# Designs tried in a protein design chat: miniprotein binders against a7ua95r516to809. Part 4

Target 1, 294 residues: a7ua95r516to809
Amino acid sequence: ASLSLLSISDLVPDLQFIFFWMSNAIEILYFIQQKSPAYMQTIELMDDKAGSKESLLSATISANEEAMTILEEVIMYTFQQCVYYITKTLYVVLPGLLDCNPFGTEPSSEQCRRAAGVCVCAVCVMPEAVRRVVSVFQTTSDLLQQYQVHSEIQSQMFAYLFFFTNVSLFNQLIDKGPARGWFQRSRVLQIQASVKILLDWAKGAGHNHLAQKFFAKFCSTVTILASPPQQLSQMSWKALCAEHPSLKPVQLHRILTQYQLMAELGPLPIWQPSSEDEAYIYRTVDLLESFENH
Key: E = the ipSAE of ESMFold2; O = the ipSAE of OpenDDE; V2 = 0.75 times the mean of E and O plus 0.25 times the DockQ between their complexes.

## First folded at step 13 (miniprotein)

Design t13 (at its last look DockQ between E and O 0.58; V2 from the best seeds 0.00; counts 0 for: pae E 3.7 > 1.5, pTM E .510 < .8)
Fold by ESMFold2, look of step 13:
Structure t13 (fold): chain B 294 residues (1-294), chain A 80 residues (1-80)
Amino acid sequence: as target 1 above (294 residues)
Amino acid sequence: SEKIEELKEKIEELKERIEELREKLKEGKLSPEEVAELLRELIRLAEKLGDPEVFGELLRLIAELIRLTVRLKTARLEKE
């Protein structure tokens, strides 16, 4: 079973091949789109002595469309293959974010991080678990830039990787959190700090908007769990829903239940779901997120 | 002229080679080196030729070769 697990470094040669041909397919597709008007014009200038000019025009249009269709298929297929293999490696390293201690055990390490201000190598100055996740993102970014993949495709790639990261972290926190002690306040604060490091990487890499959009559910969860009881107990169910629109009613209810257990806080009337939401707070089918919902 | 007709005959030969590579892909016997050489040859032909009918067919063959190349690599990756 351990032999089925892949690191990103083991995949680099295969990803280089796939990105190379994705980029070639994109460039050739663009070439056809730019040259097609010129070749259609050439046909219209030809002498049609046999009356076959319209047949040639139709055949040329058909051939160009067939080539473009094939190239579009290649681009989509290579994109899907890259995402599939990158997310397999990401799935392996993501759980470590929930267990790591980004604060360290030495005051000098904490002071050194604050004094340094800038990471000269973003992977080297992070906790090991965060570094492994960042390494996947950074390797992907480096490959996309090395092969000069169009910026829109780069954005779509990271949109999916951040979506996958959010779903994986959220599902594991909700599913395994009680057994792993991840809802204890000290642990929640450590998770919050680890996520901040990851968000800082995304900002520095030029993907801040995508990270803000696609990490919203996990970030909302951690923000609620990290809130002091005095502040959280003053917020009604309606206010919490409005502040955290990314959370479904069943998800918010589950998070508040875990918060009450951790804080040894009794039921609060202000946290009673609205009548419309009450029908949904026990729908366990809606508790965990789907990896296919992108 | 003679050069254009020779080129069209070469393209028909390349079509047959592509079909052979397609069969090799289905059998898992496709050589990356064989595909790379054929692609290099097709690219050289496409760069030199402006005839609309031949150009369209060359681009279709190039697209097919790229598809075969990608299928070869991803088939090996999926088996691993």
Scores: ipSAE 0.159, ipTM 0.594, lowest interface PAE 3.7, mean pLDDT 78
Fold by OpenDDE base, look of step 13:
Structure t13 (fold): chain B 294 residues (1-294), chain A 80 residues (1-80)
Amino acid sequence: as target 1 above (294 residues)
Amino acid sequence: SEKIEELKEKIEELKERIEELREKLKEGKLSPEEVAELLRELIRLAEKLGDPEVFGELLRLIAELIRLTVRLKTARLEKE
């Protein structure tokens, strides 16, 4: 019940606090890494007064290692907390993306409606369901930039968020798609258009490579389902496996089976799995993606 | 040197301030601005520090302050 009301905007004050400390911890860690060698060298150059030099060096090394360990723990903890809260908000808004009709006239964002005039910004022209998802990513990007978080940590965060989004959307499409009619060509084209808007945003935000990598499975599924029957029926199992390497045999088989049912196609021998893949197409445990293996 | 003694005195002052912040944090009265100010002061001292005896202690204090602040704030958020 409480999760349905959770917006990214409600979490911004808490996220700001976490991002502040994450950024500061990273900066301090880098400072230590850069300055500690100079201090060690200074100790090494000191006159050895009755073993005091060795004891001082040992104490300084120990203190440095302790401080670095604590800072690494803080960085990891703050990163995990950010991901946890952001993924909660994604979990709420992602289902709307699959039901979205991006070809309909939906009203502009509330923020731009308050401005006197029609805002034609990329976010204002987005369907509401897509805008809600993009808002989570944009808010995350803005916070990372505001606190000048190291680029590597930014990349890791977006990698995980895209991974989470892909797993969530893929699993929902595979599990609920047949029952909800998401495998119908018209609905697939809507999903494809909605995902394209998200990918275009990711490209504009400088995360094109990450988005392509981590959305590959969902994009492959949507691409297959969006393909005309005349085109897809000419592609062999082996060709489809080669073109969509992100899909496991069991996943591809499930997609093709559901496509066949929706398109009212008879059995297609050309889509028959290879003898090598035949054992794997029945591994239902591998059908849905796991959130654990990232 | 007189400079090292002054730095040691300043570190003791900062330890006392950290303890005060720890108590304020337990009471839920700590502002982010107060913590940020103390952190900036610790970093500025670290940047100016040329004494290796004091350097390790200062780094530990910086790390402790960050850890305490993050953990206590996030623990509060998890309870709300």
Scores: ipSAE 0.171, ipTM 0.666, lowest interface PAE 1.7, mean pLDDT 85
ESMFold2 (binder alone), look of step 13: mean pLDDT 75; pTM 0.645

## First folded at step 14 (miniprotein)

Design t14 (at its last look DockQ between E and O 0.55; V2 from the best seeds 0.00; counts 0 for: pae E 5.0 > 1.5, pTM E .510 < .8, other shape alone 2.742 > 2.5, SAP 73.546 > 70, copied fold)
Fold by OpenDDE base, look of step 14:
Structure t14 (fold): chain B 294 residues (1-294), chain A 80 residues (1-80)
Amino acid sequence: as target 1 above (294 residues)
Amino acid sequence: SEKIEELKELIEELKEAIEELREKLKEGKLSPEEVAKLLRLAIRLALKLGDPEVFGELLRLIAELIRLTVRLKTARLEKE
């Protein structure tokens, strides 16, 4: 099926299946880990009839280790599959977030209108583009909760999804932003508002720390771009580096260069990289974020 | 001796049941929920019997069934 047609809703039945078995596998693994020692002790306390005890113990240990290994494989596999499918849906909807005007009176989704009137829930008042992104995360959260997936696995999944989202949005903004006018102050403010809605959702969902951590680069970029020229022009390179430590020197330099062009500020000596950073600002390989390092 | 024999019979019954489940899963005739219920029942029975050998074998079989179930379903998704 064309990637363009994949909605999170279409994947729910398949994701349900995967989450179900992931949760069950985790539960069984945990059970084995907790109960195995007691079983080993039980064997150890058995009467040693002609060396059968040692053989039984060895066999039981081996069987448990094998079972645990298989369960770990299942957990890893199901996790990877979930992430794979969810990130595909994110890939489709994330570009819309950058083009979204959250200040526009976009009509509430048809779905909320059909059920019981004007739903004033936080999701229903979201711009459509933001709502689509939030829907992916919300669906993921709902599935994780529905199947009572272990909290650590939930955290890992959201960490990755936020990472993926940050990388995707950051790369798109840096690469395509100038050409698409996303560096224009009015557009930046729209993006900032859209991201805030997403972050507010993440906070409400209990993932505030993860969201703050993994969206840091994108948020820093947007914050710089949203800054008034009068304010930003007073900040030195060193001050900006210190305030936005998530940005590499090459990234910060690119952002400031594009900001300068858009704001027609001319060359600002205070934004010149330090002698230490001067070698790094031209490392274009480090400009875009990689998906591989997570 | 009678208890050991009873345990052995139960193990064989469980093995047969697991194999039947495996085949039904391959045929797409069993829901994951049904399989999970049966597996949970089997685990409960094994725990009740308190035989570590039976328990270990059952856990291995359960893990394999889970693996197969997941792989079979995901393989279909990759083809669509």
Scores: ipSAE 0.140, ipTM 0.637, lowest interface PAE 1.8, mean pLDDT 84
Fold by ESMFold2, look of step 14:
Structure t14 (fold): chain B 294 residues (1-294), chain A 80 residues (1-80)
Amino acid sequence: as target 1 above (294 residues)
Amino acid sequence: SEKIEELKELIEELKEAIEELREKLKEGKLSPEEVAKLLRLAIRLALKLGDPEVFGELLRLIAELIRLTVRLKTARLEKE
């Protein structure tokens, strides 16, 4: 409800708590899995005096299985809670990427430039809208490392965060782009530059593979829209589909339609959909992506 | 032996305390300090163990305490 609750820095104490117990649950789960065979062997080697060996074995198996079930539930629930809170923060900051101008941003403070170790020209300065998104990703990365969360779970978390970012940006561009003028070439180039900053962060953080996989739809969209008319008009529908397999026919058709309007191009025969795709270019139910499509 | 029976008694007391915390959670009266205290006790007991049945039961109780800890935080966040 509060806007300050949606800031990543305001959520850090809550996220620290959740990551702490997720990490502990994982470690205890693996400890039980490691020790369970040893305890079964110990029971099997025991003297069967008083005939309690089978009862002890059954009780030990039951307790271990129950503990593992509880811990698996905790791990799943804490993961879902982390993703929920982090994506709430992303949802608030992502729209700004579509409106910002990374080329016209004044240089940040001298301290920030020195800390980054990069060129001081305006094109190297991270605009505030991009900085807000990077801050969410960086804070998440720092917390995962601080609590020594297993690398596979870190990868799964960033896979979902990149998926969410892709869906959010793509849906807003397609849905609001005509009214906001986001399909104009100067705006597309600004968006492309902002996304490159995010991709550079992901590469430097060791998540390049995940970012390439999960940003594909939005990046394909921006790449097409940024293409010069002289080059794009020479690519057939078949070639565009092959070059951008992440785009559904209705999505590619919509993108090309907006491109034609922006570039003041009439219909191009080379962009006619294949017979297979012709049935699908008007399926508006397939135009926007689902946040649950993962 | 006497040590094993003493530990089993402490584990039964821990089980009772955990059930009381579950009721306090349902009533919205659960204190984070109470959960932390019991978790510390359970860890101390785990460090003393050699009996397979007692060790397994103690691990189950530690898992329950972790679940209660997470439920407490989640309930407070959802209320905010």
Scores: ipSAE 0.029, ipTM 0.519, lowest interface PAE 5.0, mean pLDDT 78
ESMFold2 (binder alone), look of step 14: mean pLDDT 75; pTM 0.658

## First folded at step 15 (miniprotein)

Design t15 (at its last look DockQ between E and O 0.48; V2 from the best seeds 0.00; counts 0 for: pae E 3.2 > 1.5, pTM E .373 < .8, other shape alone 10.447 > 2.5, unsure alone 58.159 < 70, SAP 84.625 > 70)
Fold by ESMFold2, look of step 15:
Structure t15 (fold): chain B 294 residues (1-294), chain A 106 residues (1-106)
Amino acid sequence: as target 1 above (294 residues)
Amino acid sequence: SEEIKELAEEIKELLEKIEELAEKAKKGDPELAKELLELVEELAKAIEELLKELKEGHKLSPAYLLRLAIALAERLGDPEVFGELLRLIAALIRLTVRLKTARLEK
């Protein structure tokens, strides 16, 4: 089957079919909605000889509503199928963002240190790992435009894709970060540069507001980890919570713990959780995000 | 084939209702009755072809079936027939999508 290849380019013919019928169903649904008032007015103007007007009105409403219900089911189903196949492809390519070096050849992190010393530079090039992710987003955008899918449906699609991207990157970083060395400052700066490329794509594609909303958790995480120790050490727990509202207390606590360890700031906790948050910082069930939160 | 069987029964019911309306129209203008019969036969052929081949051709598209249903309903002035034709077309779209995407899962 097409999914067994896990490449977006191999899925394009199947996605074209699904987008084609989604778009057709949307157009037919919209047409029925426009025609329904006209038919109701025609029935209201009809001469009511034997009470047939009320029976005809009821039958017309029932048939139209049944057709619209079926079309809404088709639209929901095709949307879910598109999201399923696209996110399966995206899940395979996203972890590479955490390992890549946007300042040079993908395997070497020394090129980042030599080139600029800071990873917030516009001179960054698109490494293969980032290009694979952008390709998924761009292919999706191209297909939605090709089939003239309604703009609200396009927004909902990218809202979910950005949500999925955020959950995947955040969970990988939190869960595997210590073992993979992803909390090292040089790696965090490389990750920050790679995410900047994704955000720039989203802005250029007209989805800046969605990216700002749905990448907030991962971006907050990377922003904290990239902060200089002297700057971050001067911020209270309450100030950090206020600056990064997308992070749950257990998540913020874990990020700050890893930061303190890698910055070698000593064994004593620098950031004291508020009394309200103290009950929540050890709830490991809340640490990772769910892919099922749509 | 369970969904196809149910759809075939719905097509039969719709065709019977269209024939009833066509019989009523025969008492009126002979040219109108001829136009109705041509639309009914064209719609029936398009629906059968869609069910057998389930392909992306313009001649077989749900949009073409919708245009035929609209033309028939507007000439008849009968919203009940229009609604039943729309319900059938929506069901055909649902079936086509489900059959194709089921193959993708395999």
Scores: ipSAE 0.230, ipTM 0.570, lowest interface PAE 3.2, mean pLDDT 74
Fold by OpenDDE base, look of step 15:
Structure t15 (fold): chain B 294 residues (1-294), chain A 106 residues (1-106)
Amino acid sequence: as target 1 above (294 residues)
Amino acid sequence: SEEIKELAEEIKELLEKIEELAEKAKKGDPELAKELLELVEELAKAIEELLKELKEGHKLSPAYLLRLAIALAERLGDPEVFGELLRLIAALIRLTVRLKTARLEK
């Protein structure tokens, strides 16, 4: 099936199955961990009939260790499968976020249009491109809650999804932004508003800290590009590095260079990289983010 | 796949072993052993139904199997039976996950 046709809704039945087994495997693993000590103590308190106690203890330990190992493998595997499928759906919908005009009168979601009334719910007032991205995260959240997946696993899932989203959006903005006009102030303000809607959703969903952490690089880029020329031209290279520590020198230099071109600013000596950073601004290999660094 | 056949055979062997252990328990407490055998038979039927539904692509409620297995483990209080039950549950989960993912890769 072409990746372009894959929606999160199409994956729900498969994701439900995977989340079910993930949750159950975690529950059983926890049960073993909690009950095994009591069983071992029971064996230890048995009368030592020659060799029977030690053999029973050894057999019980071996069985528990084997079961726990298999369950851990299942948890890891199911987690990876969920991430793989969810990130495929994100890959399809994320480009639309950069082209989105959140200030446009886009019609409300089809589901709320069927209700004879103007639904003013937060999802219905979202631009379609933002709503599609939020729908992936919301569906993931709903499934994790439905199957009562352990909170730590939920946090790890959202951490990875936000990481993936940040890398994808950042790389697209840096690579294609100049050619697509995404560095123009009006477009940047649209992107900033769209990202704010996503961050507001993440805050409402209880993932505010994770969202702030993992979107830092993309948000920093958008913040710089959204800054008025009068304000940004007063900030030195060192001040910008300090304000935006998530950006590598090569990334900051690229952003500022493209900003300068778009704002028709002459050479700004104040944005000149320090002698320490001068060697790093030419490391084009570090310009784009890697998906492997998580 | 050959792997799925192997896993299904492993599950069958584990079920047989649990049945043997339950029969041994009859010598100590006949009422408990009867209850345990009934639970094992229920678990075996549920596993067979699960395996059949997995082949047919139906939505199984493995939650029922898990609840039965936990209830059985808690009631038995026998560490040997508990250990074999845990192996069975883990093997069943592994098989189920592998069966489903093999369909997604096609």
Scores: ipSAE 0.312, ipTM 0.638, lowest interface PAE 1.0, mean pLDDT 83
ESMFold2 (binder alone), look of step 15: mean pLDDT 58; pTM 0.472

## First folded at step 16 (miniprotein)

Design t16 (at its last look DockQ between E and O 0.30; V2 from the best seeds 0.00; counts 0 for: pTM E .465 < .8, other shape alone 14.724 > 2.5, unsure alone 58.145 < 70, SAP 74.111 > 70)
Fold by ESMFold2, look of step 16:
Structure t16 (fold): chain B 294 residues (1-294), chain A 103 residues (1-103)
Amino acid sequence: as target 1 above (294 residues)
Amino acid sequence: SEEIKELAEEIKELLEKIEELAEKAKKGDPELAKELLELVEELAKAIEELLRGIHKLSPTFLLELARALAEALGDPEVFGELLRLIAALIRLTVRLKTARLEK
């Protein structure tokens, strides 16, 4: 059983199943936490016909506590399962963002061409690689809304999806960028445009604050790489750290090194790390981000 | 109304059987796991029949089912226990589904 699910569309029936049960679990938990006290008050006021009121209250308290324990476990488990499978599909489609040309004239996928006879859809006007990522986010959003999953859970899910996206894109860029030519200025500008489309989707979906927070490291990286040499060469190490607090010293150092190669700049004294950071610029263990820390 | 009451009693009995089998299934008997899956599927069908005419799946569906079952049985004490049993059903159903997805 080594076959992986590669498409969000293939996951939809299973996600529908899981979201239905998770959403019901959330609503029952909410009832027990928020509305059950009023129900218990109603029981307390009922006629104690055979002395059953005291037994009913005790049994209800015990059942409520057991249900809450079970429901909290289930909600956490279903959340983790949904995130796991959705991020599996993201992992497959995200690298394409680093290779695509959002300024190109090429048509979209066959899916977009089949829809062209009906109307212009928002996804059809973007590069196929970007559309695949947006489709994962949009399908997830549609399912969460269809099953009326609590808004706090929806936000937590997108927080993790954006975190995962940031880690995946950043690690791919840093690790494979030199060999793939991704640090060339024309490529960086293409990558920046592709990320802009994702950020626009997140803003339109009501998740702008989450996207700004969790894409910060990748966006900072692309912003630095896209800067004109005359502008960037005037910024000190401390100024760059202050403007880009999401970047660790080893990460900023690597980005500046790649920038120097691309722009054919020699070492710049102004980019010398501060004494506080100098010990950290060679910590290669800190270069790539972990998927486990958020 | 009488049909709903009969179905409510059937659902309560199925939930109790599911709980008993879940306790025994911790011993790792694969035949009990198959029996649990079949009971979960049977319960899902019974839930669908009880709420015929529902136009869409609602996040309050199981909560309202518990209320309807308690009313049909005429026993206010059963509502809390039904919520506990339904929570156990949700946990079992989700774990069985996700276990199959990992195949």
Scores: ipSAE 0.577, ipTM 0.715, lowest interface PAE 0.9, mean pLDDT 77
Fold by OpenDDE base, look of step 16:
Structure t16 (fold): chain B 294 residues (1-294), chain A 103 residues (1-103)
Amino acid sequence: as target 1 above (294 residues)
Amino acid sequence: SEEIKELAEEIKELLEKIEELAEKAKKGDPELAKELLELVEELAKAIEELLRGIHKLSPTFLLELARALAEALGDPEVFGELLRLIAALIRLTVRLKTARLEK
């Protein structure tokens, strides 16, 4: 099937299976980790009949270590598989987030209309492009909760998904934004509103801190681009660096250069990089974010 | 795959060993041994179904079995073998499913 046709709903049966075993493996691993010390102590308190105690202890340690190793491998593998499939679905729907108009009246999804009439839930009132992205995250959240996956693993999953989303959106905006008109004021405001809906969802889902952390670069970029020319033209390079520490000098310079072109502003000396940053603004290799830096 | 067959045989061997250990436990506590044997039989059936591509295990079942063996028997050997079996079962299950996704 072409990647373009892959929906998160199509993956749910497979993801359910993987999440089931991931959760069970985590619970069993945790059980072993908690019970193994008590078990070893019980063996240590047994009467030493002719070296049988040492042999039993060694055999028990070996069995526990082997089981734990296998479970850790399963957990890592299942986690990676989940991330792989979910990120594939995100890759398909994320470009739509940059092109959507959240201020338009889009009809509620046909599925919600059939089940409850006019559904006024927060997801059903979302623009279709935003709803598709949120649906991936919501489905992931629902599956993690359904299978009672350990909270640390849930946090790691969302951290990675938000990281991936930020990198994808940031890179698309920086690379294709000028050509697609995403730097135009009206389009920036649409993007800002769409991202706000996503961040509000993340806040409601209990992932506010992770969302703020991992969306920082994209949010900073959108915030700069959404700033009025009169306001932004009064901000120095140093002030912008301090306000947007998530942006590398080369990234900030690129954003400001494109903003200047879009707003038909002449060269602004106040946006000139510091002597310290001047060498870094030409590092085009650092312009786009890497997916490997997670 | 040949690998799945090998893992299935390994799981069977581990089940047989657990059954033998459970039978030994009957000498100490017949009621507990009966319950443990019932759990082992359920696990064996689940493994057989898994090999047929049908999965009916509950999330708590394997953990409950592990707890029952560890807490009630206090036998480190039984617990160790059960843990190996559980780990092997999970590995086999994941491999069986992922092999279908790659097609």
Scores: ipSAE 0.400, ipTM 0.670, lowest interface PAE 1.0, mean pLDDT 83
ESMFold2 (binder alone), look of step 16: mean pLDDT 58; pTM 0.417

